# VH-VL binders against q5vz03, part 2

Target 1, 156 residues: q5vz03
Amino acid sequence: MVDILGERHLVTCKGATVEAEAALQNKVVALYFAAARCAPSRDFTPLLCDFYTALVAEARRPAPFEVVFVSADGSSQEMLDFMRELHGAWLALPFHDPYRHELRKRYNVTAIPKLVIVKQNGEVITNKGRKQIRERGLACFQDWVEAADIFQNFSV

## First folded at step 1 (VH-VL)

Design f03 (framework fv_ficlatuzumab)
Fold by ESMFold2-Fast, scan of step 1:
Structure f03 (fold): chain C 156 residues (1-156), chain A 123 residues (1-123), chain B 107 residues (1-107)
Amino acid sequence: as target 1 above (156 residues)
Amino acid sequence: QVQLVQPGAEVKKPGTSVKLSCKASGYTFTDYYMHWVRQAPGQGLEWIGEINPYSGGTNYNQKFQGRATLTVDKSTSTAYMELSSLRSEDTAVYYCARSGDYEFWTGYDFDYWGQGTLLTVSS
Amino acid sequence: DIVMTQSPDSLAMSLGERVTLNCKASQSVGSYVSWYQQKPGQSPKLLIYGASTRATGVPDRFSGSGSATDFTLTISSVQAEDVADYHCQQYNDYPLTFGQGTKLEIK
């Protein structure tokens, strides 16, 4: 995803800005398209939080996984409130970044919530991340890691 | 084929509780949310809550929060709704209904419904 | 809570006529609206989801349209078996809410 977002900045729910390349390098990236006013989004977000917390625990060996929230909220304030209320400690594309619309177009997002799992080059591993997490839980992450080829990224 | 089977009618006294069942068959029970919806005689539909059979996670209509409890038994593919502190206005047909995630859609469309259990609350 | 209001409360149509049922949300629900048909003594049956997508097995004469706050269910040529109550539902915000229903009868 670094190849797609590398020159951009991402934000945390606390308002900190981070460089996308540094934050996403050598990780499986999940693009999370959701909005606070969408009931299915409110339902799925806690499940994604549990999944994320289990993979990137506070231990020395967090899994190579990161979520980038791409908001479909109606305002920046709605987006930030949603992040503070229900989201995990992941990252988001800033609300005013026009790339939010380009990502929705690129990944054909016509309904939310949608979780698209991508490689470092932006290629889709699966566009059914939400269904896979619900059906298989943590077991689906191993498949994503294998598809992502992150070990070759570590070597370079 | 998909079926949601609910038993017949229940008659309860005010102040008691009831536990209604919904037995699913014909699909993987844990792949779809189960919802509970009631309909008072001659009235519209009212959403009570939902349960994710995979995780056990629940969401409730605030009107029923604290009175309704949704559970599942994965081994029998059965969903349950317990409603406590019954009053006469709880008299209604109680439906279970399945919702799913379609390929590119959040599916809170209720594609299959049980036949409903008529709950009568009277003295 | 989002209030869903259906109109009319009831209507009677002649066989073969085009009928339009309306559903209005008290605030925007995007396209997250479903329509259900409920025949006397039966459970509801899904007709339309996402405002405009027909459910599997639903006849082509049923169609849905609308977005934001105003939604319609259209039956292009009403048949005798279409006698039922029709309910709209939003699933944009919790709690999920339904309209009060529209009763369709044949005259």
Scores: ipSAE 0.006, ipTM 0.524, lowest interface PAE 10.6, mean pLDDT 85

Design f04 (framework fv_ficlatuzumab)
Fold by ESMFold2-Fast, scan of step 1:
Structure f04 (fold): chain C 156 residues (1-156), chain A 121 residues (1-121), chain B 107 residues (1-107)
Amino acid sequence: as target 1 above (156 residues)
Amino acid sequence: QVQLVQPGAEVKKPGTSVKLSCKASGYTFTSYYMHWVRQAPGQGLEWIGEIDPSDGYTNYNQKFQGRATLTVDKSTSTAYMELSSLRSEDTAVYYCARYEGDSLYWYFDVWGQGTLLTVSS
Amino acid sequence: DIVMTQSPDSLAMSLGERVTLNCKASQSVDSYVSWYQQKPGQSPKLLIYGASNRYTGVPDRFSGSGSATDFTLTISSVQAEDVADYHCQQYESYPYTFGQGTKLEIK
């Protein structure tokens, strides 16, 4: 996703700014479109948090996975409060960054919540991320890693 | 032009099941949630549930959980609602409706014309 | 479940009169209320969303107001084509719920 977001800054739930290229390089990226006031978003966010925590918060074996929250909230404060209350320790596009609207259009997202799993070049691996997590749990991540080609090593 | 087309009427006996269709056209079917709402004669609207056509995720009003099943066929841009163990009080017009929003608020912007289901005893 | 209660159940107005329709939620729904118009024999049509935002193409005589538990739909000058049932709906919490409807008739 670095090819698409690499020039931008992302924010943490604590309000800290992070360079997108450094944060997303060589990782499977999930674009998470959601809003605090949307009831389905409130239902799914804890499930995504458990999934994320299991993959990346384990001290010795963090998986190459990152979530970039693309907010449909009504304000910057509402977005940050949502992140603090229910989200995992992932990243978000800043609320006032107009690129959140371009990402929504690019990935044809109108219904939320939506979890789109993408490659480093922005190509979609799957737009059924939410269903896969709900039905298969952690097992679906292996398929995403293989499709993302982030572990491929070969010579010409 | 965005349209949701539903059949006009169905008549069923108590204890049977019905499967109602809703054919979408004029937009990208998988980009919008589809909801189902019913209305008994002379009564208010009652929400049955929602489906995300992109991945088949469903969420139901608990009153209908176990009796209603929402599905989609992406190849034909058609949503379905199956209702089992029909009772006379299931007599109602059943609507499908598209769920749209503007990043702050959400709403049903397009509705099917409705299918009148009559359950007679 | 959040119960939405509309009042009055029905009313008859003269052309050009101001019409006020009420909707009360059993608990706070913030501003997450929509209003739908349903003419005889037709499907519902969106009028207002987010309590006070008029949907595109809806005549400016329609307006919405309210927050938390008390909401109002106002028609500033009722016209013959406004004969319909009006429904309020909350989408703050699952299950989404509608009021019982208010029937508007012209005298």
Scores: ipSAE 0.007, ipTM 0.601, lowest interface PAE 9.5, mean pLDDT 87

Design f05 (framework fv_ficlatuzumab)
Fold by ESMFold2-Fast, scan of step 1:
Structure f05 (fold): chain C 156 residues (1-156), chain A 123 residues (1-123), chain B 107 residues (1-107)
Amino acid sequence: as target 1 above (156 residues)
Amino acid sequence: QVQLVQPGAEVKKPGTSVKLSCKASGYTFTSYWMHWVRQAPGQGLEWIGEINPDSGYTNYNQKFQGRATLTVDKSTSTAYMELSSLRSEDTAVYYCARDTSYYYEWGYAMDYWGQGTLLTVSS
Amino acid sequence: DIVMTQSPDSLAMSLGERVTLNCKASQSVSSYVSWYQQKPGQSPKLLIYYASNRATGVPDRFSGSGSATDFTLTISSVQAEDVADYHCQQDYSYPYTFGQGTKLEIK
């Protein structure tokens, strides 16, 4: 993901700016395309929160996983409000970053919500992340780590 | 005021290449994607491709793949379209157009257009 | 490629009449359709994006509707300045494609 995002900065729900390379290094990255006004996005976001919390926030050893939200909201304020209301403690591309549109195009996102799981070089592991989380829960993450050629000791 | 300024006309011979310019002003050049669209005399509009001025990433209509090259010069806020191996069928008005700031739920539309450059390809 | 077909090819209306222009996609494009107005000798101007959203500065007599394959641009009360070609465009999939245009004239 470092190869794709380069030296871009990401934002937290609290408005803090984070260097993309430092935040994403040696992790499986999920690109999450969603918007607050999209009912299926509002339905899926809590499932992603539970998934993320189990792997990262509440885990004895945090898993090598990060979510980068790519907003399809109508304004910066709507995006930040959505993050504060329903999102986990993950990261987002700034609303005005034109790379938001580029990621949508690079990963052929034609409907939202969509969760694309990628390797460090941006190669797709799966473009059916939502389906896999819904059907298999935490078990799907083991497959993603193996596909990404990343191995770290962690508990789920 | 947003403006996209293009030259009025270019005349080229078949088999040569042309590089058309589009100078942007009145907004942050790197914050909006730029499209290129052509219109042959009396015909409809045809999409050529798009570029992210910030990264240089491009997508092309497959019909123009290999012949069209989109680039930008950030220092002058200028977008360029180079079209090679020109044929008489390439005679058309070529427009640059700015992509909207709205993302996917609001659609990708072209909100500001240059005045167009008439490219005439004749021997 | 997705083919966009507009109808009618041309029409002539009297001032104040309601005008309806149609655009049909060869496959579903959801709501990813925009409409442009092009006056003689001028560049296209965005009127409607995402099927029904009016662009900034566009008079409220212009409205768009539709989804999937069938889209409509309506001018509630046509004015003399509305003489133009009107183009629909899909941005659902590459390549982005335009309809052939509908020419609107005043009687």
Scores: ipSAE 0.013, ipTM 0.638, lowest interface PAE 7.7, mean pLDDT 87

Design f06 (framework fv_ficlatuzumab)
Fold by ESMFold2-Fast, scan of step 1:
Structure f06 (fold): chain C 156 residues (1-156), chain A 122 residues (1-122), chain B 107 residues (1-107)
Amino acid sequence: as target 1 above (156 residues)
Amino acid sequence: QVQLVQPGAEVKKPGTSVKLSCKASGYTFTEYYMHWVRQAPGQGLEWIGEINPSYGSTNYNQKFQGRATLTVDKSTSTAYMELSSLRSEDTAVYYCARWDTYDESYPYFDYWGQGTLLTVSS
Amino acid sequence: DIVMTQSPDSLAMSLGERVTLNCKASQSVYSDVSWYQQKPGQSPKLLIYGASNRATGVPDRFSGSGSATDFTLTISSVQAEDVADYHCQQYSSYPWTFGQGTKLEIK
């Protein structure tokens, strides 16, 4: 995803800005298309949060995984409130970044919520991430890592 | 195989409430969202709201917020829409319709009930 | 709310003619548009989803096109059984909204 988003800035639920290149380098990236008013989004977000925290937030050796939320909310405030209420400690494209619309077109996102798992170059590993998490839980992440062509020799 | 069965008609007086049913069969009830849509005589379609049968999560059109209540009974694969404080303007055919969001593909209403004609006494 | 406006409100066609029905969204809905056919006394039936995908069992004379704000439903050679109201729907933003419908009649 670095090849696609590297020069952009991402935001946290606290409103802090981070450089995309540093945040996404050598990681499996999940593009999460969702909105607070969408009931399916509100139902899935807690499952994604549990999945994320198990891999990244609570693991002694964090897995090479990051989520980039691509909001379909009606306003910046609605987006940030959604992130504070239900999201994990992941990142988002700023609401006013026009690239939100370009990503939706690029990945042919017609329904939300949608979780698209991508490689560093933006190629799709799976466009059914939500279904895979529901059916296989944490086990699906190993398949994503193997497809992602990233280095696994991480140490603290 | 997939069927959404609704009663043909209901007649109610203004100021009362009604609870309409939609009995699903031929698929796994919890795999699909259930939506409610109405159509006043000679008019277009109007979306009322949606419910996730797995979690009971609901989302409503603001026009019906506070008056419409969507529920499900998973043991009977039945969805319900309760509409309170009925007015003559609520006279319409009320449809339940199945919406697929499970597969993250194109969502749409693939199956519709035959509709219940609600007549609010005039 | 996104307003969906269909045109014309009604039209009468001769058998075999090509007809196009229009649907305009008040703001971009990407390709998140479906078309439904509703014959007299019946529930709506899905024709097209995702702006251009034909639903299973729908005759190939029906096709959909468009993106963003402008969408069309085309019937390449209208038949007697096509007499119905046609509704477009957007599902890009809540609340889901439908157009007012276009009534198709045969002359």
Scores: ipSAE 0.015, ipTM 0.600, lowest interface PAE 6.2, mean pLDDT 87

Design f07 (framework fv_ficlatuzumab)
Fold by ESMFold2-Fast, scan of step 1:
Structure f07 (fold): chain C 156 residues (1-156), chain A 121 residues (1-121), chain B 107 residues (1-107)
Amino acid sequence: as target 1 above (156 residues)
Amino acid sequence: QVQLVQPGAEVKKPGTSVKLSCKASGYTFTSYAMHWVRQAPGQGLEWIGEINPWSGDTNYNQKFQGRATLTVDKSTSTAYMELSSLRSEDTAVYYCAREDLYYGDSYFDYWGQGTLLTVSS
Amino acid sequence: DIVMTQSPDSLAMSLGERVTLNCKASESVSSYVSWYQQKPGQSPKLLIYDASNRATGVPDRFSGSGSATDFTLTISSVQAEDVADYHCQQYYSWPYTFGQGTKLEIK
């Protein structure tokens, strides 16, 4: 995903700005397309939060996983409120970044919520991340890591 | 008009492999997942697996994992299911069916006419 | 795997009668259930999706209801052309699973 987002800046729910390259390097990236006014999005977001927290926040060794929220909300305030209410401690494209619309188009996102799991080069691992998390829980992450070639050159 | 065209019949010997086709037309091939479902004579429907033609991502029913392989040819809008190590129990009508990726979790809105695979000596 | 169980296995109805077909999931599938009609020698055809929505071109005598584990397909006034096997399916969880089917016949 570094190859696709590169020098772009991402935001936290607290309004802090981070460089995409530093935040996403050597990680499996999930592009999360959702909106607060979409009932299925409100239903799924807590499941994604539990999944993320188990892998990143509560693990003895954080897994190489990051979520980038790509908002379909009607305003910046709705987006930030949604992040504060239901989201995990992940990142988002700024509401006013036009790349939000380019990503939606690039990954053929027509319905939300949609969770697209991608490699560092932007290649899709799966476009059914939501279904996989619901059906397999944490076990699906092992498949994503294997497909992503993460740590392939680690200690070579 | 949406069409999913499958061959009418195929006869194979036990132990061989078969590659069944499903040629799509009348819609954007990469916007819909393609599923494969079989029906043994007088029996119910059994889901084999799915492929996302855009990403190449596949998901299989565990019962068919290792024996079934789903592929697509985007240039001809054709989906394929290869089933190996054929047994007499594989005798069934094999359907392709599409799922609208617009909804994420969805139903099969169009089905092919099915290919009757007969596995016999 | 989620097991879908249909009842009855078969039924014979008189023309114009109200028909009720049942489908039970072994665990909650929310509303992610579809119903398919399969006439002899034909492919399945979508009738109902998301438990209660009629597919395009399906007569309004067909209706679906239910949620969680219990689902029903109703034909308000059965016609001769409704002779078919009816299959329910869940698409809530992989693997997608179908019920065994209910055969509808006219007396």
Scores: ipSAE 0.007, ipTM 0.546, lowest interface PAE 10.3, mean pLDDT 86

Design s01 (framework fv_socazolimab)
Fold by ESMFold2-Fast, scan of step 1:
Structure s01 (fold): chain C 156 residues (1-156), chain A 121 residues (1-121), chain B 109 residues (1-109)
Amino acid sequence: as target 1 above (156 residues)
Amino acid sequence: EVQLVESGAEVKKPGSSVKVSCKASGGTFSSYAISWVRQAPGQGLEWMGGIIPIFGTANYAQKFQGRVTITADESTSTAYMELSSLRSEDTAVYYCARDEYYDSSGWFDPWGQGTTVTVSS
Amino acid sequence: QSALTQPASVSGSLGQSVTISCTGSSSDVGGYNYVSWYQQHPGKAPNLMIYDVSKRSGVSNRFSGSKSGNTASLTISGLQAEDEADYYCSSYTSSSTYVFGGGTKLTVL
C-alpha cells in the first residue's frame, strides 16, 4: 500500500493512530466509501462487519484482510460516531486528510456505499465488493486472495 | 478542470416559472454535488439548494421549500433549477456551483457564469 | 438579514493587513470543519479563495484562513489594489444546507 497510502496515518474508532504501511502490508485491502446519513451505507455496514469479524476477529489465525474506511460524512464527529455505532474494528483515513478526495477520484466513486478491493500496489481486484459479499459471503474472499500477490496466500 | 456553463438570460412575468440549466464538462459529473446560489441586485449571496447526483436527492433552503425544484440528468451532465410563482424579489443572478459534497464542508468551485433572471410586469 | 455575521466594510492601505470575521453558531461555523471564503469583483461570479485553513490552488499566500469556536477569519496581508472586492464566507449547517455571510466590502486605500 506504499503506492497508495504510503506515509499516511490511519485511525481507529477509538481515536488511536496507526501507520498505514505497517497496518496494511501483505494484506488484501478493502477501501470502503460510506456515510452515516446514507441509508444504503447503514444497511451494508453491518454485513461488512460480519464479514470482517469472521475473517479477522473470530478466526484462530486472522486472514490477511483489512478495511480502510474513506468517509463521506459531514464532520469528524459524525464519522467517528458512525464508526462506533456500526463499523467493525477496522481503520479509517482521518476525516481531515484531503486524500479522501483523491481516493474517491482515483477509484471513480460515484455512489456510496462502495467497496473496492485492491492489491498492495493499489490495482483493483474488484469494484463490486458489496455485490460479491451479499451474493457469495465468505467464499468471495478466496477469489480476492488468489488475485492478490500476497505472502500469506495459504493462511485462509 | 471542471467547467460549468449556464443557460441564457430570462425575462419573466410575475406568477410564471423559470428553469435554468447548468452543464458540467471536464471530470465526472456525479462525483460532485451542484448547488444553486442567487444574488439580487446590490445584495449578497443566498444558497437556494443543491443536488447530490450520487444520492439522487436534493436539499433546499427553507425560504425556497415548495417553490424550487432542483434536478440532474447524469447522461447529459446537466443540473436544473426551476423556480415557480415568480415575484419581483426573485430578480437576481442565479449561479450554479460545484459542491465538494464528499466532505460535506461547504465550498463551491468552480462557479457558472451566472444567469440573469428579471421578473417584470 | 444575513445568516452569518460579517462586518459590512473594512479598509486598509496598500501593503497593510486586514482581517474579516465571520460569526455563526455551533450548528454551522462551530460544528463543521471548513468555512469557505469567496472574492467577488463587480459583474463577476464569486471565486473560491480559502476553505478553512487551505487555499484554492493558485491563490496567493497573502490570503489565509483561521477558525476559533464559532468565528472564522479571513486575513489578507500585503494588500494590493486588486484585492478591492466583496468577500463572503459560507458554512455547511446541521440541517445539511449551506449559509452565507452578508458580505464585506474591502476598500484598499
Scores: ipSAE 0.006, ipTM 0.500, lowest interface PAE 10.7, mean pLDDT 82

Design s02 (framework fv_socazolimab)
Fold by ESMFold2-Fast, scan of step 1:
Parts: sequence; structure tokens; C-alpha cells
Structure s02 (fold): chain C 156 residues (1-156), chain A 125 residues (1-125), chain B 109 residues (1-109)
Amino acid sequence: as target 1 above (156 residues)
Amino acid sequence: EVQLVESGAEVKKPGSSVKVSCKASGGTFSSYAISWVRQAPGQGLEWMGGIIPIFGTANYAQKFQGRVTITADESTSTAYMELSSLRSEDTAVYYCAREGDYYDFWSGPYYMDVWGQGTTVTVSS
Amino acid sequence: QSALTQPASVSGSLGQSVTISCTGSSSDVGSYNLVSWYQQHPGKAPNLMIYEVSKRSGVSNRFSGSKSGNTASLTISGLQAEDEADYYCSSYAGSDYWVFGGGTKLTVL
């Protein structure tokens, strides 16, 4: 994803700014399109939070995984409120960054919530991330890592 | 419902500039992207650039970069396209078009769904 | 010059179908499913007919869009006299940039 987000800045749920390249380098990135007003988004966000926490916080070794929230909220305040209420400790594209618009178009997001799993170059691994998490849980992450070609797979 | 109304026809001399206006009526202006597209007589459509008024920043096709300036005035719901150093090849109908609501992920158009009537600009000596 | 390649003209008889192609590159049509089709009658502004593979509300079901790789296609079935017009494709090209095809004149015989 670093090839696509370039030298953009991302924000934390506390409003702090981080460099996209540093935060996303050598990781599988999930682009999460959602809004607080959308009931299905509110239903899925806790599941994504559990998934993220298991991979990043509770795993013996933090997995190379990051979520970038692309808000469909009606205001910056609604976006930040949504992040504080239900989101995990991941990152978001700033509400006023016009690249929210670009990402929506690039990944053809017409309905939310949508979870698009991408490689470092922005190529889609799967546009059915929500379905995969719901049906397979943590096991789907192994497939994403393999598809992303981040780490060499050894048979043993 | 939502309409884009462009300014009237212009006749210009080579080397001068022209500024075409596009006034939006009905609906929200500031979050909709506005594109400018021209069409020379008997020729195809050519995208020149666009602006999202709430950001105040415009993007331009490389061919027009340096000669075109696109601006928007949210208080009057009007977008403008100014083309400088006019040549005879700039004789065309200039259209403004609405391409999407930045904040509407559900029903917002992704494409140029509402077009102005076109402004004829003739560049002649 | 146009960034997307369309045939200059196509023709078909009443009741038949025609397909108009629109070929771009990996940086536009190949990267985005954001191809739109516009119909233009003489003296009129373009009218959005198809976006991606979806029809604009109020557009006849005779119009359909498709895309494969770097090529998008507009298919018009059951040709009628009023379909005679110029047709333009447009594709998102990234970074809030759009590009148009050269246009195709459809003649209904």
C-alpha cells in the first residue's frame, strides 16, 4: 500500500499524525471503508477490532498487518467519534484528505462496510475481506500474507 | 432539479484569455467535484481539469497545465475556468460537469451526471 | 489527441446490435472499474448513459456496458433510429484525473 499512499500522513484515534510510509511498510494493509451511520458498519467494526487485536496485540509476535480506515462519515467529528467508540488501535486517512475520494474510486467502493486487502503496490488481494474474516477468522490472514509476497514461505 | 448554467458565448483574439463561469443551482455545491470538458468543432470531448470546491485545489490535464486555472466560489455556488494565451485551436464549446459528491458514499455519482449547456468560445483574428 | 481508443464510426441496421470498444492502458481502464459512456446528439451536451456496468436511471435496458482488461465495451441491442449519435467513453485515470475516448459515430441504417 506504501506505493499508493506515498508520503501521505495518517491519523490515529487520538488525532496524532503518522507518516504513511513508515506505518505501512512491509505490512499487509486492509483498507476499511465504513461510517458510523451505517448499521452494518457498526456491526462489523467490533469483529475487525477483535481480528486486529489478535494479530497485532495478543500474538506472540505482532503480525505484519495494518488497517487504514477510509471514512464515509459526514464530518470529521463523526469520524473521530466513530473511531473512539468502536475502532481498534489502527490508522485512518484524514477526513479532509481528498485521497479518501481517490481510494473510493480506485477500489470501486459502492457499498459499505467494505474491507479491501491490498499489497504494497496497491494491488487487490481480496475485496471480500469482511466475508473472509466472518467465515474463516484468523486463518484468512495466512492466505493474505502468502498473496502479498511479504515473507518467503518455507515448507517446514 | 440540479442544474449547471454556464456563461454566454465569447469571441476572443489570439493571445487573450477567457473566463467561463458555471453556476450550480439546486442541491449541494461545495462537496461535488466540477470538471471542465471542451469540444472543438467536429472533434471529440477533451477533459481539461476539475476542482472539489471544499478543498479549493484543482487538478489539470497535462496538456492544459500552465494555461488553465480552475477556481470555485462557494458563496455563489459558481465554478470558473480561465484559459490564457488563446490560440485558434482553442475554438470550442466548453462544458462544465458535475462528477461526484465527496461525502456521499451511497448515492453520489462517480461520473459526469449533470452537464452545463456549453459555452462557445471562438478565437479568431 | 484522445487517451482512449474508439473506432471512428460503427453502423448497424434497425433491430440489430452493435458494440463500441474503448481501449486504454493499465493506468486507466485496466486499473479502475470507472468507465462511463456518454451519448451526444447534435447541438446537445453529452448525456451519461452507462457508468461501469450500471445503467443511469431512465436509460433503456438495450444499453449495457462491460470491461475486460484494458478494454471497455458499450453494447446497444435492438437498434432504434434515435440511437444515432456520437458515443464517448471516459475513464478515471487516477488522482482525480479523467480521460476521454475519441468518440464513435453510430449510424443506424
Scores: ipSAE 0.006, ipTM 0.515, lowest interface PAE 10.2, mean pLDDT 83

Design s03 (framework fv_socazolimab)
Fold by ESMFold2-Fast, scan of step 1:
Structure s03 (fold): chain C 156 residues (1-156), chain A 124 residues (1-124), chain B 109 residues (1-109)
Amino acid sequence: as target 1 above (156 residues)
Amino acid sequence: EVQLVESGAEVKKPGSSVKVSCKASGGTFSSYAISWVRQAPGQGLEWMGGIIPIFDTANYAQKFQGRVTITADESTSTAYMELSSLRSEDTAVYYCARDTYYEYSSGSYAFDIWGQGTTVTVSS
Amino acid sequence: QSALTQPASVSGSLGQSVTISCTGSSSDVGGYDYVSWYQQHPGKAPNLMIYDVSKRSGVSNRFSGSKSGNTASLTISGLQAEDEADYYCSSYTSSYTLVFGGGTKLTVL
């Protein structure tokens, strides 16, 4: 996803700014399209939080996984409140970044919540991320890693 | 300039359903959310629900949950509100309205453009 | 019944000011800055006057909005005959819905 978002900045739920390249390099990226007003989004977000926590926050060796929230909320405040209430410790595209609309168009998002799993070059691994997590839990992540062409950094 | 044009008046029997349409013109339909608001004779405004067409997601007021269905068809630039199990107290003017919250961070449920209203009368 | 409380009627004289209140709770008016005000003339659809508590929707600067705690207010200055109408407030809620006030009939004397 670095190839697509690398020059942009992402935000945390506290409003801190993070460079996308550093945050997303060598990771499987999930683009999460959701809004606090959407009841199905509120139902799914805790499941994604559990999935994320198991892979990244509770593991001794964090898995190479990151979520980038692409908000469909009505305001920046709504977006931040939603992140603080129900989201995991992942990242979001800033509410006022017009690239939110470009990502929606690029990945043909016509319904929310939607979880699109992507490679570093932006190619889709699956656009059924929500269904896969619900039906298979953590087992689906191994398939995503294998599809993502992720490489370890090696000393020369 | 965006305009919302609603379907014509309906007379329905108790227990039946009614489906009111709202056709948008003069702008990109999918760029805006649409809400439905009703007003019984001599009474105030009551929000029923809304839909964000591009995300195909609808949200409903608690009172109407299970009886109302709001849908949208981008190809015809038309939103619909279907109300089932009609009762005499459902007699009202039904408005569709453009909801700015989708496009603008500062317009959550601010209805800047309204349809002309559709009168639905429920009588035996 | 609507959840937001408005006076059923208010009256003002030509050229004077009038204020209409809209009272809710911390789960709507008090919790969010998403309050709108609508004007409705008999037989017509409502017209948006104010949104986001205090922003005008292209209407005259005689109309202004404010909020203090759980109460939002619409103030109309320099009253004109054409201001005679019903006025409704609305607010976003903590359940991600919208609630209207009961409405206020403004009579211009």
Scores: ipSAE 0.014, ipTM 0.545, lowest interface PAE 7.2, mean pLDDT 84

Design s04 (framework fv_socazolimab)
Fold by ESMFold2-Fast, scan of step 1:
Structure s04 (fold): chain C 156 residues (1-156), chain A 123 residues (1-123), chain B 109 residues (1-109)
Amino acid sequence: as target 1 above (156 residues)
Amino acid sequence: EVQLVESGAEVKKPGSSVKVSCKASGGTFSDYAISWVRQAPGQGLEWMGGIIPIFGTANYAQKFQGRVTITADESTSTAYMELSSLRSEDTAVYYCARGLDWEYDSPYYFDYWGQGTTVTVSS
Amino acid sequence: QSALTQPASVSGSLGQSVTISCTGSSSDVGGYNYVSWYQQHPGKAPNLMIYEVSKRSGVSNRFSGSKSGNTASLTISGLQAEDEADYYCSSYTSSSTLVFGGGTKLTVL
């Protein structure tokens, strides 16, 4: 996803700014399209948080995984409140970045929540991330790593 | 649980425009994509376009680009389809349809349909 | 983009099985897991039967979907009189649009 977002800045759940290239390099990236006003988004976000925490924070070895939230909220404040309330310690595209709409078009997002798993070059590994997490849990991550051409020994 | 109710039949003259409404009840309106699909008498289904209410963004089939406008009003849980420069071949039943819920990762599996609105273009 | 191709008509006897094909290209059926099938009785709105290869909840086990390359198929086993209807396939496209097949009229007996 570095090839698509590397020149941009992302924000943390605390509102701090980070360079996308440094944050996303050598990782499987999940693009998460959601909004606080959307009840299904509020239902799925805790499942994604558990999945993320198990891979990145609680694992013996942190997995090469990052989530980039692409907000469909009505305001920057609503977006930040949603991140503070329910999200994991992942990243987001800034609310006022017009690239939010370009990503929606690029990945054919026509409903939310949607979780699109992508390679470093932006190619889709799967556009059914929510279903895979819900039905297979952590096991689906191994398939994503293999598809992403990330040559690392990660077995979490 | 979910119901889509469309506006009544319309008779229009060639060159005019028509605006059909689709009011959704049950579920949360903003969570789902709403599409418009038409069917001319004795013919097949034709997708015109769809909208994601929460994004305010609409997508249109190439054939209708420039003639169709799809909008949504979240405050009234109503989607609209406006078709301009009407021709006799626009005579059809116009359906609104809701995409499947979030668990299925697709807005284009239409699990609920409106009853259809007949639009007749006649001089 | 090319329209999805379905046979105009298929027929089968009570208790037999029929298969309806839906052929597109890599920019629709072949490229995406968004193929769905609809049943339409005269004067009624379409009813979703199959999405991808999954049956809609409440739809008979006699209906099944499959996809191979650029062709999706709807198979109806144990044909019953009420299965007589028009069947439409639809698919997502690389242009972020939806396209329908031309429809297939199923005649039972």
Scores: ipSAE 0.007, ipTM 0.563, lowest interface PAE 9.8, mean pLDDT 83

